# VHH binders against L-malyl-CoA/beta-methylmalyl-CoA lyase (citE1): the designs that were tried, part 3

Target 1, 346 residues: L-malyl-CoA/beta-methylmalyl-CoA lyase (citE1), of Haloarcula marismortui (q5v463)
Amino acid sequence: MTRLCRTFQTAPAAIPNDNSAKFLVSGLTSKGFQAPDWLVPDIEDGTAPSMKDEAVDNIIEHIPDHADDFAGDILPRVEWAYDDANARERGIEQVTRLAEAVGEELDGFVFPKVGRLDDVRDAAGVIADAERDAGLPEGTLEMAIILETAPGRSDLREICQYATDSRLSGLVFGPVDYTAELGGRTLDGERPRWDGLLEALSNETSAADIVAIGGPFDQLFHERAGVTYYNAEGYADQVAYEATIGIDGSWSLHPKQTEQANRIHMPTVEEMERDLHKIESFNEAKREGTGAVVVDGQMVDEATYKNFANTVKTVRAIDETHPAQTEAYYDDDLLARARDVELIFG

## First folded at step 1 (VHH)

Design a18 (framework vhh_7sr4_2)
Fold by ESMFold2-Fast, scan of step 1:
Structure a18 (fold): chain B 346 residues (1-346), chain A 120 residues (1-120)
Amino acid sequence: as target 1 above (346 residues)
Amino acid sequence: EVKLVESGGGLVQPGGSLRLSCAASGFTFSRYAMGWYRQTPGKQRDLVADIYSGGSTKYGDSVKGRFTISRDNTKNTVYLQMNSLKPEDTAVYYCAADSYWKGLYSYDYWGQGTQVTVSS
């Protein structure tokens, strides 16, 4: 059971500028491939300590103006830490205020720096308390957490098992805080890769049917001969690797990264053509009373059919949220087939 | 263990209304997209309406403006309000639970179906 999340875009909810809500509003009004699946108004590490109250105020002011027109999900990242009581108290106040003022427009909250399973349960309890206090139905607000502490890594399996019957719908990798907590170093320009952790994250979230999101890529731009260029190759390499190991989406720090990750996490035209052909061929054979068929040298039975159906379901989920993206990415005939095909086993 | 139980079907005259309900159990309801599909003998199953976990909805072209899908996450129930019913709406209506994942296994849950007959 996984929500659509190709992109997890953090946007500082307040910045030191005449228009402190500039990046928040930019995220809320984003269009086309630059519209993230999950917009994360950031009160935590993306917002200066002196501006955190203004960040909450900006979210309350601007979300009602844009939520109906924003196609994706909106999940503010509040303050939290398993080992910092002051951060926890501020986070509880932030959740309480936001749920009361704009809880009907929000889809959930993101909690950073979580500890072991009991800390995750505590965070879920904060949302539950805020829902009750605001008069929202129980279960209205989801939770995503950032996996970025040693205790959180230790309880990864237990946390994902808890997710199967709770409001916890996603885990996001936070490599910077995780590396710092472990005392990891960058030597000779080599960044910590954490490939084994990403494989473990993919495994445990897939077993629990919740969203897995990779970590941020902070080398947004590079300069050559005095000209600043977007670092498209570096980000594409990371997102492609995440997709190959079963990570559902990517953390984005910028609209250009959101555009790339949204595209990379979509089934390709080739994948769509392949999987639709197999589904259509199987459907025809089933109407004729046949149990299994061979299509392009591959046996298609009920189990393999369900895998091809996942491609169609993914496209339909994207199409429901972002029809402009699917219309731009797929040709008209292919998209029409994806919209109309019967899924016998889905 | 996983169950989708439909109710509210029956015989109704053209122009009438029916409200279908689907009670779900055995999975985390709030995180599944819920939908209604219908099938007429000799035809493929087609989309009537979907409601996603965030509340957005999608309707089949033939029912837009006449049918409304809604959900109650506290009751683990999805509803289909059917107004201005036509003879062509006669079908077995199936409740479905769909996931958005790219997982190795897709567990589409389907109800047993409820018959809706629109006839004089």
Scores: ipSAE 0.000, ipTM 0.102, lowest interface PAE 21.9, mean pLDDT 85

Design a19 (framework vhh_7nfr_2)
Fold by ESMFold2-Fast, scan of step 1:
Structure a19 (fold): chain B 346 residues (1-346), chain A 125 residues (1-125)
Amino acid sequence: as target 1 above (346 residues)
Amino acid sequence: QVQLQESGGGLVQPGGSLRLSCAASGFTFSSYAMSWVRQAPGEGREWVSSISGSGGSTYYADSVKGRFTIARDNVKNTLYLLMDSLKSDDTAVYYCAKTGYSSGWYRLPYYFDYWGQGTQVTVSS
């Protein structure tokens, strides 16, 4: 079963400020469309080296006060790297401490800079050991990994195959570290598009029934003649492209990006009206004893019905987690129909 | 809550003039820089002009410099754009935008945090 993840929002777990947990608490108390599906308290690259112990302490202090009110999933990003034993050791310590102190409130962990399948298995083992040591039921903590190394890309299929019967529930693309590892250059301000990699990611995660999450869009703001403004157009273009090729969610670096990605990854009003009409028409014809159904000139059979049902299932998943978002996005009648319709095939 | 409402748009002939107004409410107007941004049919958004909170500094896109003047009245909480020597290329929806610090959690740079509904300016004979 796939998890809901339209947005993967990293938030530094500690910053050099009087209130070092400011952004962690802001994420945990987010409301409306700014509430991410996955909140990722960041101990790794989003947090300064001198602040990493404070980041762990902040997670332990603040998660219990907010987890019950936070509708999404909470997965800290720990330190890790396939080629750095010291980073691996620090990550093991971080997972162990967090599982023992707040493992009942957490949904899992995010591991960056993973290598081949064996390294992913090692990371899964770290979580399994921490669960056992903390007295948590086996398999309660999930794992997401960041696809951002050449060995990880090489084993993409093998890693996703492993995911079918493991705690691995999601793959997130990390273009910055991946480009650096390959020795890629930015010429004339252009960024690599990674179209082939993103298609492969979408294909392999879909085959494994786990979530695929796109990379961060770091051009948060742009400037014209001395004026700085939020780059809504650039981020929307990336998120729309991700959705078009079957990527389930987007990485967010900012609440405004979370708002956009949450909306773009929702079925549109037009899609909902279209697909509900087809489902309702098929259901009515089925009750009247007709076998083959034609709705607006389109043959509706079990396979096409399942496609329309996926739209309804997506809306229901969002509604269960974030009812304020669905209530703001769809009119009352349309949402009630989506909630109440019988899904015969699905 | 913050509201920005534009007015003064309409149809004007090439070489004509228009004055756009933006009525602002729900925030301390004099504390924030204000901007005009336009979107022509089939084009992306183009920044036009900005004015500091006090009105002491003004900035213009090269395409409008010498023809447009941005002004504000902090007593009336109103932003203005005075447009002279209008060209067909100035045809666009003009948006009033509040610049401010990011309310977000990352880096806290400034951005446009609120926009008006826009007012249509059509320059045609």
Scores: ipSAE 0.000, ipTM 0.118, lowest interface PAE 17.2, mean pLDDT 85

Design a20 (framework vhh_7pa5_2)
Fold by ESMFold2-Fast, scan of step 1:
Structure a20 (fold): chain B 346 residues (1-346), chain A 123 residues (1-123)
Amino acid sequence: as target 1 above (346 residues)
Amino acid sequence: QVQLVESGGGMVQPGGSLRLSCAASGFTFSDYYMSWVRRAPGKGPEWVSTISSSGSTISYADSVKGRFTISRDNAKNTLYLQMNSLKPEDTALYYCAKVRYDFWSGYKTFDYWGQGTQVTVSS
């Protein structure tokens, strides 16, 4: 089963404010459905050039105080670019410093603007070198990369094949930098449609059994009758589409987006009831020596059983990390059944 | 001294286009989220659009989505607003604002407002 990542929340690790670590600390202390599965303290695009050293310092200062209480994974986004040697050098320094100071509390790193497979291997090597230098066990720190360059898109399959036996655990779509890389234009304010790329991302990551994460939705607020409201409908539409095509999680820029994406990426009560009923019915028939059964007009055999089992496995993964979320979302009886049911195939 | 100077406004007929510019000085422009805010005659200020420090995160009011495009050039300390398919309802004084953006509450505060640039859409 892939790692749990319904939400990939970037939080600037330093902002120009009296409390420059405000967003970092808020992310680390988040509760309920606003707690992301992956918190990404951002040194790269979310943090101003003059603030990058302060961002590293803030991560080192605040992570030890909160990591034990934060249920999700913590992966800083460092500087990197396949075509910028200076950005690469800064990223190497950031990884080295963070691994030495707080590597025991971190779960990995996010690398932006990756190139072809060899560039991804280079990034993995940076983490491996930092682990060795810091005295951490090999494989302690995972890697996620942002798919946002033409070379990276060209090597998508090769990168995902590499991921099957490496520290690479997730691919995240970066539409803004990808559009810029291709010389794409926003005409009349319309967002470019990346349906073909998203389907390819879903296909290759699914084949490799690693996490696929959609791109950020940047239109956080809208006006209605002169009042500014959170743009819930726009984000929900994007997240629902991502889930429909097999993308595992969504990039969030705000706790309200994290709450929506966490909920949308959970199986609904109706899906849980349906899939549990089919699993339970098949299990009973199998104990009686039957290989297939019809439940509610659908034939359940080994292949279809595995699809229903995926629903249960997803709920169990969420429950293991965030039991308060599953307890709030599902009724007690339904959750108990999901926890206890035997999965014969999976 | 922090200063924001808007330009590019004028009179235009419905369906026309204008490009607004905001020249920033007295602070590190590349460190701040920037917004466009407008004030129509007899109304309070209405938020139009916000762009992050790097330009990677952009948001628009529903009333302008698909018609307006916000952008920035950090090398030139300049913020832009490309306005297309202008409507009489877009008539307002347009302000450039330096933003303190609280992502956790969704609350926006504007530390410094420029002088504004007048946009008038009439036939």
Scores: ipSAE 0.000, ipTM 0.157, lowest interface PAE 15.9, mean pLDDT 86

Design b01 (framework vhh_7d4b_2)
Fold by ESMFold2-Fast, scan of step 1:
Structure b01 (fold): chain B 346 residues (1-346), chain A 123 residues (1-123)
Amino acid sequence: as target 1 above (346 residues)
Amino acid sequence: QVQLVESGGGVVQPGRSLRLSCAASGFTFSDYAMGWYRQAPGKQRELVASISGSGGDTNYADSVKGRFTISRDNSKNTMYLQMNSLKPEDTAVYYCAADYYDSSGYWYEYDYWGQGTQVTVSS
């Protein structure tokens, strides 16, 4: 099934500071709701051109000290572009070095600015070659790609179909580069809306059983009467919309965004109580030999049961990776029911 | 390498003025929102004033409104705090700090701090 990814947090792997690995280490040592499901040490756009070699060095130095204690997945974003040979060469070197040095601790790589399907195959080949050269088992390292070019959007379906028999496990939307690629504009009172693209992304990734991640929300802070505040409302609105259309997770630029997205992508207490009640009622009716089950005016059959079971499966997946999060978010009794309930159509 | 260096502190009598300066190097100064914090002995560090990267927006703690003015000169990579009508309660170590806003739309809070400059208001 699909990997857990409520949050895709990029963290610059090097910054111009006495402690250039500060944000990388912060991400690796994050706790509670601030711990992302996917941590993305960023060598590409989040790291200055002069710092990219140091970014690779920092990943090699710090990942071994923290990987065993970090519950989520770790996927560095390397340099790449379908139309830039120099970026491709730097990306190949970065993947090769990282696989050799820390490939046993990494879960995969993120490739930005991918083109059509053949370019995605080329990127997958880079990982395969690096695995072989490093002596890692075939398929050890997965791939996620950023959907942020016109050619990539054109081949979205073909790319997701390829994912069913490949190392490609996730697609991430990159609205800034995509808007620039299309020559799109942000006008007063009008902002780019990607509703159709996000629905298509949700559809194609769901058909392939891989992860879909929304784009970054870069308005991290806003001003009220001259005071700067974290923009919790704006980010929550975006994450909630992504969840309603079937996007699995959200791009995070900051631990506060990770905290919000992790919570919003969890089934609510109300959803859990509702769906558990329906599952338990159906299970009991079946044990008693009753075929017809009506709970709160709704007929529960095998098809509707599977929908309620998805809530329980999601909570169990989160609980397996982040038990501290589920224990903090749900009442002890409710969580115990979710852990113990029998799924007869699982 | 990012460096923030405070200057202009000293001992001054109540009712007098001081101007603090923060010289920044190692980064694109105009991309950073800047602030002045202070810490009195035995107390927590508190924000005194902040200024946006462009200098268009400023914010002040209630205790200093009308007395202190924050400003910046992006051509000189320097931020200032003009402190008027100083009170004994203003006695503290004053720290310069920088918060980063990436021009690509990505943001990360960089916890860049100066070493601090002592301001003592006493007779």
Scores: ipSAE 0.000, ipTM 0.208, lowest interface PAE 10.4, mean pLDDT 85

Design b02 (framework vhh_8emy_2)
Fold by ESMFold2-Fast, scan of step 1:
Structure b02 (fold): chain B 346 residues (1-346), chain A 121 residues (1-121)
Amino acid sequence: as target 1 above (346 residues)
Amino acid sequence: QVQLQESGGGLVQPGSSLRLSCAASGFTFDDYAMHWVRQAPGKGPEWVSSISWNSGSINYATSVKGRFSISRDNPSKTLYLQMNSLRPEDSAVYYCAKDIYYDSSGYFDYRGQGTQVTVSS
């Protein structure tokens, strides 16, 4: 029951410019593979301290004009910190104002710098209070949190267990704040990897059937002979590693990163052809009264069938939200098979 | 393989008009903003104009505002620059450039080889 989130794109909700909502509107009007699954209008670290109120105002002004045409989910990142009462107070005000004004158009909120499980419960309570005060149905607004503190890491399992029966739908890794809190250093230009933490995040979120999102890749551009070019290779390497260890999606700071991560997190044509063939062959054999079957030298039973079914379910989720993306990526015949195949198990 | 090929430059007299074309291939043209950039001998590159993926957003440098018009034809994957009332200071190599984004970000991940425009009597 995992939600679709191949891409978690933060966009500053206000910038010091005559068009302060430029990046927010750009995200809301994104097209094709550049449309994120989760758009995160950022009031927190992506927005200057003097611009926080303008960020809230911009969200209230612009979201109603675009939310119906935006296929993904919209979750503003509010201010919060487990150890900063002033940040918590500002975050409560931001959630309250946004739920009242545009709660019908929002899908949830992202809380940064969470502490232990009790702090996560406090954040969930803020959303519950705002829903009630705004007259929204209970459970309308979801929550994602950023795993970026020592207390949050300590309670990772407990937080994910809480998620199975709560509004908490996703965990996102925040390497910059986490590294800073631990007193970690970047030596000889090497970026901290935190691979062990990402494996733990994948394990606990998978056990809870919620979304895991990797950390941002901030080396967006390189310069060559006076021309700036996008760092496609570096980001692709990170996203591929995330996918390999079972991380569901990637943090994006830019539409070109969103485009890459959306594609890398889609089942390949080869995976689709392989898994559909095995499902179809098993379905036919089952209807003919054959027990366990062998397809292309591999035994297919209920457990392996469910793995193949996950490929089809992922494609169907993408197709439901972004039909233009699936139609561009898969041949018409292959996509029709994915849409129509009967899933006996799963 | 991304390719941008400019054409339409030449030698013209002050007050004349030229239309530059840029033929794009190797990427989905409709997904990206496009730019015109120029470089005169001994000077750094100067941004001239930009157009978003759907022509909904168009911008010009103050030096060319009211004289130049940018346009695109997505079906033919072609970018255009209509240059009117040309001045000697418009003499430069003109490059089309592919933005990294569907609207103008100011960052280019590819530039063509350029077409020379010379305005002199």
Scores: ipSAE 0.005, ipTM 0.294, lowest interface PAE 9.9, mean pLDDT 87

Design b03 (framework vhh_7pa5_2)
Fold by ESMFold2-Fast, scan of step 1:
Structure b03 (fold): chain B 346 residues (1-346), chain A 120 residues (1-120)
Amino acid sequence: as target 1 above (346 residues)
Amino acid sequence: QVQLVESGGGMVQPGGSLRLSCAASGFTFSSYWMSWVRRAPGKGPEWVSTISSSGSYTSYADSVKGRFTISRDNAKNTLYLQMNSLKPEDTALYYCARDLEWLLYYFDYWGQGTQVTVSS
């Protein structure tokens, strides 16, 4: 992967009381497994209409104090919609203000409710214009988009093909807005899962070598007889399924979800031990002049080796950005082996 | 097993001072925003103060600004509330609470509380 994104955490950039920047600052100062790979200060649907200007002001005020200490990427979600000219105009103003004031600290922008390919190109142009006006080098700010409209779904392949030679680095699924766009209904309490769309998203983003991120899980807590508990099992099930079909990361709405998704998207200790053993065994056999070896009943050759190498590459990517997470998750010997092992193929 | 244990309450005369402590265990204390919430007899809970996970951000209810100071020691898993210039109106049971960042002033774990009584 060209980018690490196990977690896409939205945080309202302003809330309507005396702690308006509370969630933004919380996200920027998060530590350990609660530190998201992508922090998304949210001006759009996560922030009340009356608070949009305050959200921009809060981002400008707080980002400079924290960006150097925040290991992940910071991409504000601005207002946008393919079918709402007023939302587009507000989004252009938000991108322009943010690029001018804190563009050197930001990694990009997230655009919601995108339409067909031409709308995605228009959004990319907004960032390009803002970079030029702010005196930033062209291409320093990336773009992620939320796939949550019928026109956007129709042009999924075309959009991902465009991504191969553009600032577009990620696609995020927005199931709530997508279901509403299609006029979908909730029957017998069942939520639509969009499994076919998620497979298509995984396929097209993988073909373009960009990040695919699943949708949010909004059943955060259950309250029973005055006691609140976090819905860990429901979120874990969703994240595990996303990982199973090749989705790179998960949308998180809360630090507890960020912690779970960061861990689930990491290779387990068992996977690491298994794959390192196979790599090390093959490397020894290769030095002896053999092209294939049997490890634990499995034939290991160049093709199968590359699959095991992906485990090591994933750990190394996480380790480069969040060494505290890898050091907490793996024992010292296992992590040292992952850092030091020679990858002959892959 | 999450546990929050408050201490440091007691009886004090108006104008006096008290320092409350909250010992936290069973979770990564340094990863959570923490709050003090009080409940006076016959009234609902009133939020008093909040501190960010690192301690870099603090906020206070208008009724206590300039008189109370919230702080934390992440190495000791302890939250503090320094209360100065105490008034009879500050009489309440004071709770240490772990803050849920998703919801404003929404807390998933509370301590048992420590009683503060301000009277002559």
Scores: ipSAE 0.006, ipTM 0.244, lowest interface PAE 9.8, mean pLDDT 86

Design b04 (framework vhh_7sr4_2)
Fold by ESMFold2-Fast, scan of step 1:
Structure b04 (fold): chain B 346 residues (1-346), chain A 121 residues (1-121)
Amino acid sequence: as target 1 above (346 residues)
Amino acid sequence: EVKLVESGGGLVQPGGSLRLSCAASGFTFSDYAMGWYRQTPGKQRDLVADITSGGSTKYGDSVKGRFTISRDNTKNTVYLQMNSLKPEDTAVYYCAAEDYWGYDLSEYDYWGQGTQVTVSS
């Protein structure tokens, strides 16, 4: 596993309110399972056009006060579009200002509405120029992009191949803008199912060893008998499907969604017990001069061992970033075994 | 039907303390951000403090360090502890409930009727 991103939480960096940084600070001061792996202060679609300068100012003001206490990564989403020169000019200014003022506290930037590979290279160049101008070491700031245009989808493989030796560390699916660009329609309330695209995204990011992040789920609440309920079932179904096809993380619009996605993307206690037992049994058999074992009817060889090792590696990555989450979710003995077990393969 | 009922307002001398309470019903309280706003005669409502569903808090500049917002999800209640009160804290205080980003980015979905706080000798 290359980089931890179970949750990609966008937070508008400014809102039209006396405390315009309200949601930005909420994200930066989040606790327990509500702390996202990636916090994305949003200057783009989540922030009103009149508030975008204030959004940059809020990031500059509040990030230094909180970055040391925030365990995850911080990547502002700037303005960009492959087909809008004005958006690109604003995005360049935003990256330049943020890198100069708070680049040491940031982990990277998110670029929306990217085009083909050359547009992705242009975006990477904007970050490189900003690093140089701010006096930051080359390669300090990472890049994630939102896959939400027809040209971007067309170059998905080429973009991921570029990622293997570049600052590009993640691809995020943007279904709303993608559907709109394709001229997709809502019929009888049905939304498009991008199952083929999501499988392709999972495949290409896995081949490049970078993170894949699913799209947002905007049905946050539902009503029954005059009482408003958080739509836990709907979001859980989407996140579970994403995990099933190999997508690494989920887009979150709300602390409750962050909490669910962080938990769903963690190996269960049952998975941990199963996979640790198989690893420990194989390790013992190898010490006794045997090359393979059958554990609970399953042959454990190098290939199957690597699958069990992925469970342990995922838990270790979470534990390094959010030890409070692992300690709350796993019992002390199970967590100690995951921390200490020798991984021979994988 | 959503209801927010404020209590705990009243007359207090400068330097004194008050604790405001807001009892909520008609929605899943734990899923909403809760806030306190105040309004002085002839002015717009100003943010005093808010608290997310996860418990993260934010304060208006004029009250930071003096006021503390908290919530009790078992009682469906949000509180505002007001210490070191000043005459300029005199206002009607309103409780508000807001979905984090689902309904509106600019204002709260639901408002209480307000409770008067008067700081004078």
Scores: ipSAE 0.006, ipTM 0.278, lowest interface PAE 10.5, mean pLDDT 86

Design b05 (framework vhh_7nfr_2)
Fold by ESMFold2-Fast, scan of step 1:
Parts: structure tokens; C-alpha cells; sequence
Structure b05 (fold): chain B 346 residues (1-346), chain A 120 residues (1-120)
């Protein structure tokens, strides 16, 4: 089954302020639905060029104080680009320093602006070299990559096939850089939706059993009648669409977006009640020696049972990592049933 | 986790003033926009005012502009609403809210509220 990643939250690892680590620490100390599944301390595009060394220093200083209390995974986004040797050199140094100093607390790294399969292999090699040099067990640090270049899109299938037996565990869509790479234009304020690309991403990552993450929604606030409001409707619409086509999680730029995406990517109370009822009914019938039963007009056999079991497995994965979220979202009886039910198939 | 506790409400005559306070805990107060939202008897919730984490930006509903002032003390983790020239239409329960400029029916971080009654 794929890793839990409903939310991919980038947070600048350093900002020009008296407390340059403010957003990093805020992410690391997040609670409830604002706690992302993947926290991404950002050294790359989210951090000013003059602050990149301070960003590395802040990660080294603050991760050890908070990693044990942070339930999700922590994957810094380092500098990288398939076509920029200087960015590559800085990224190698960042990975090397971070693995040596805090590699035991980190879960992996995010590489932006990847090229074809060979560039992805090169990035994986950087992590492997850093693990070896730091004395970490091989394979302890995962890799996620951002799909945001023409050569990366061209090799999407090959990259996902490589992921089935490698440290590559997730692909994240970067629409802004991708649109710029293709020379795309904003006409009358409209941005491209990339529906075809998102379908392809969902297809190839699902075939490889790895995580697919949608792109960021940068319209954080909107103005109506002279007042600024958080753009909850716009973000919810994007996240719901992503979930509808099989994208596993969403990119978040703000704790409020993390809260929405965490909720939208959870099975609803209605889905849980429905699927638990079908599992419980089948389990009872199976004790009586039948391989198929009709529940609420639907035939339940081993194949359909596994589909209902996926709902329970998803809730259990969330519950293991974020029990405060499941306890807030589901009533006590429903959650207890999900925790206790026997899964005969799957 | 997030705890918000409002105080300072009461009965006041038209043209009077009140100062509301909201004590916040369980999150990094200075990192978040804070808002005041009110609900009048028989009405839906209405956003009143918001303030940025640093206090550098403030926003007000047209109904309260020039009469209300939102402020915060990040050392004390406290949000304030200074209410001048109160009108009968300002009668409502006032709620402290995290992260929002307008009312939201699903936002569970509102406190108990504090009742403001403007009556002769």
C-alpha cells in the first residue's frame, strides 16, 4: 500500500526576520488537522537566495528538538535542477550536511526541477552517498521529486517504473515551473488546469504504488466587497478534484490549507459506516461458509471486500500517525469499530 | 489544543464604549491572523474585524469602520476589540476566531463568546 501523504506542506526554512526559523518551527509544532503528513522545510524556491545557508543551519538546529513530537514525515526540499550545475552542486552540499547532522531524524528529501530518468537516478545517488558518508543504513532516507519539467514529463512512466524498486516514494506536480518551462501564457487571468497531466500522473504513480501529490494553490486569499478572505472554496475545489481522479494528497502553503486537505483526503463518516457495515456483514456470512453475500443490493466477494477494506486501512494509517485527527473527525463508536474489525481479505 | 476565551462584554447605552479581550493558547499566536465575529439574536454570524499576526494589517466590516479598533498583544497572547459609538445594531454575542476574516459555520476554534447588549 502507498505511504500516508494527504498533505505536502512546504515551509520556508529561513525568512528575513529576527526569528528566521519561525515558519519551520511553526510547522514542526503543528497540532490536530494542521499537522501535515509530510512537512517540507524549504531551502529551494520558498527561501531567498541570501538565506539558503541559514535555512540549512535552522533545519540542523531545530529538527532534533521537535522531530520526536512531530507525527508526520520530514523531507527538506533541497536545491536541484537538471539543467543547472550550480544548483546541483548546492543541492549535493545541502543533502550531505543534513544527512550528516540530522539524517537520523529526517525521513527523506524532495528534489525539484528533475529531468529525465537518469537525472532522477543521479539525485537518488546523492542521497545514497550521503547515507554512506553519515553512517546511516542504506535506504533509510526516501526521495520525492517534483514533476515540473518537459524532460521529466516525457519520462514519467520510466521514472515511476524505477520507483517500484528504489527510494523514490512520491511524485509532486509543480504547475508554475512546468507552465513556464513550456512557455505557457496567462490569458485573461486564466491558468492551465493540466487535467490530462494529472490523469497521467495518477495512472503512472498508481501503477507503481507510490504517492501522487497535486500542485500548490497559491491564491491563498481573495477580496470581496473590499475585505480579504481566506480562499477556502478555491482550495477545496482543487483538492476534491485531485481526490476524484486518484491523486493521493495535496500541496499546502498554509496551515489552513493543510487542515482542509487532511479532512478532504479522509474517508467520510458516511463512507466509513457504509464500508464497515459491508465488511461486518461479510465476516458474519463467511463464518457460515459462504464466499459471496448481498449487502444493501451489492454483491460482496473477495474483490469487492478488498475495496471496502481499503477504506478501513486508510483510516488506520491516519489513526496510527494522527490519532487526534481521527478522534476529532469520527465519533467514538465508529472509530472503535474501524480499529477493531477483522480484515479477512487485504 | 487551541483554546480561545472571550471576555469584556456587558450592557451599555447607545453611544457607549466597550473593550473585548480574547485570551489565546495552544498555538503560536503571533503567526496567525485573528478575527472577531458576532452573532445577533435571530441572525447569522457576521465577520467584524481581522488583524495580521504582526499587527501591521487590519481589516473591518463596513458596518463598524471608524467605530471599532482591533488590536493584539503578542507577548500576552491576547486579542482586543475596542468598540466606540455603540449602536443597538451592535447587540450580539462576540466570538474570537483564528485564521478567518469572515464567519464560518464549521470553524470549531471559537470560544464561548461574550455578550454585548446595547440598549436604552
Amino acid sequence: as target 1 above (346 residues)
Amino acid sequence: QVQLQESGGGLVQPGGSLRLSCAASGFTFSSYYMSWVRQAPGEGREWVSSISGSGGSTYYADSVKGRFTIARDNVKNTLYLLMDSLKSDDTAVYYCAKDWYEYSSGFDYWGQGTQVTVSS
Scores: ipSAE 0.000, ipTM 0.122, lowest interface PAE 17.6, mean pLDDT 85

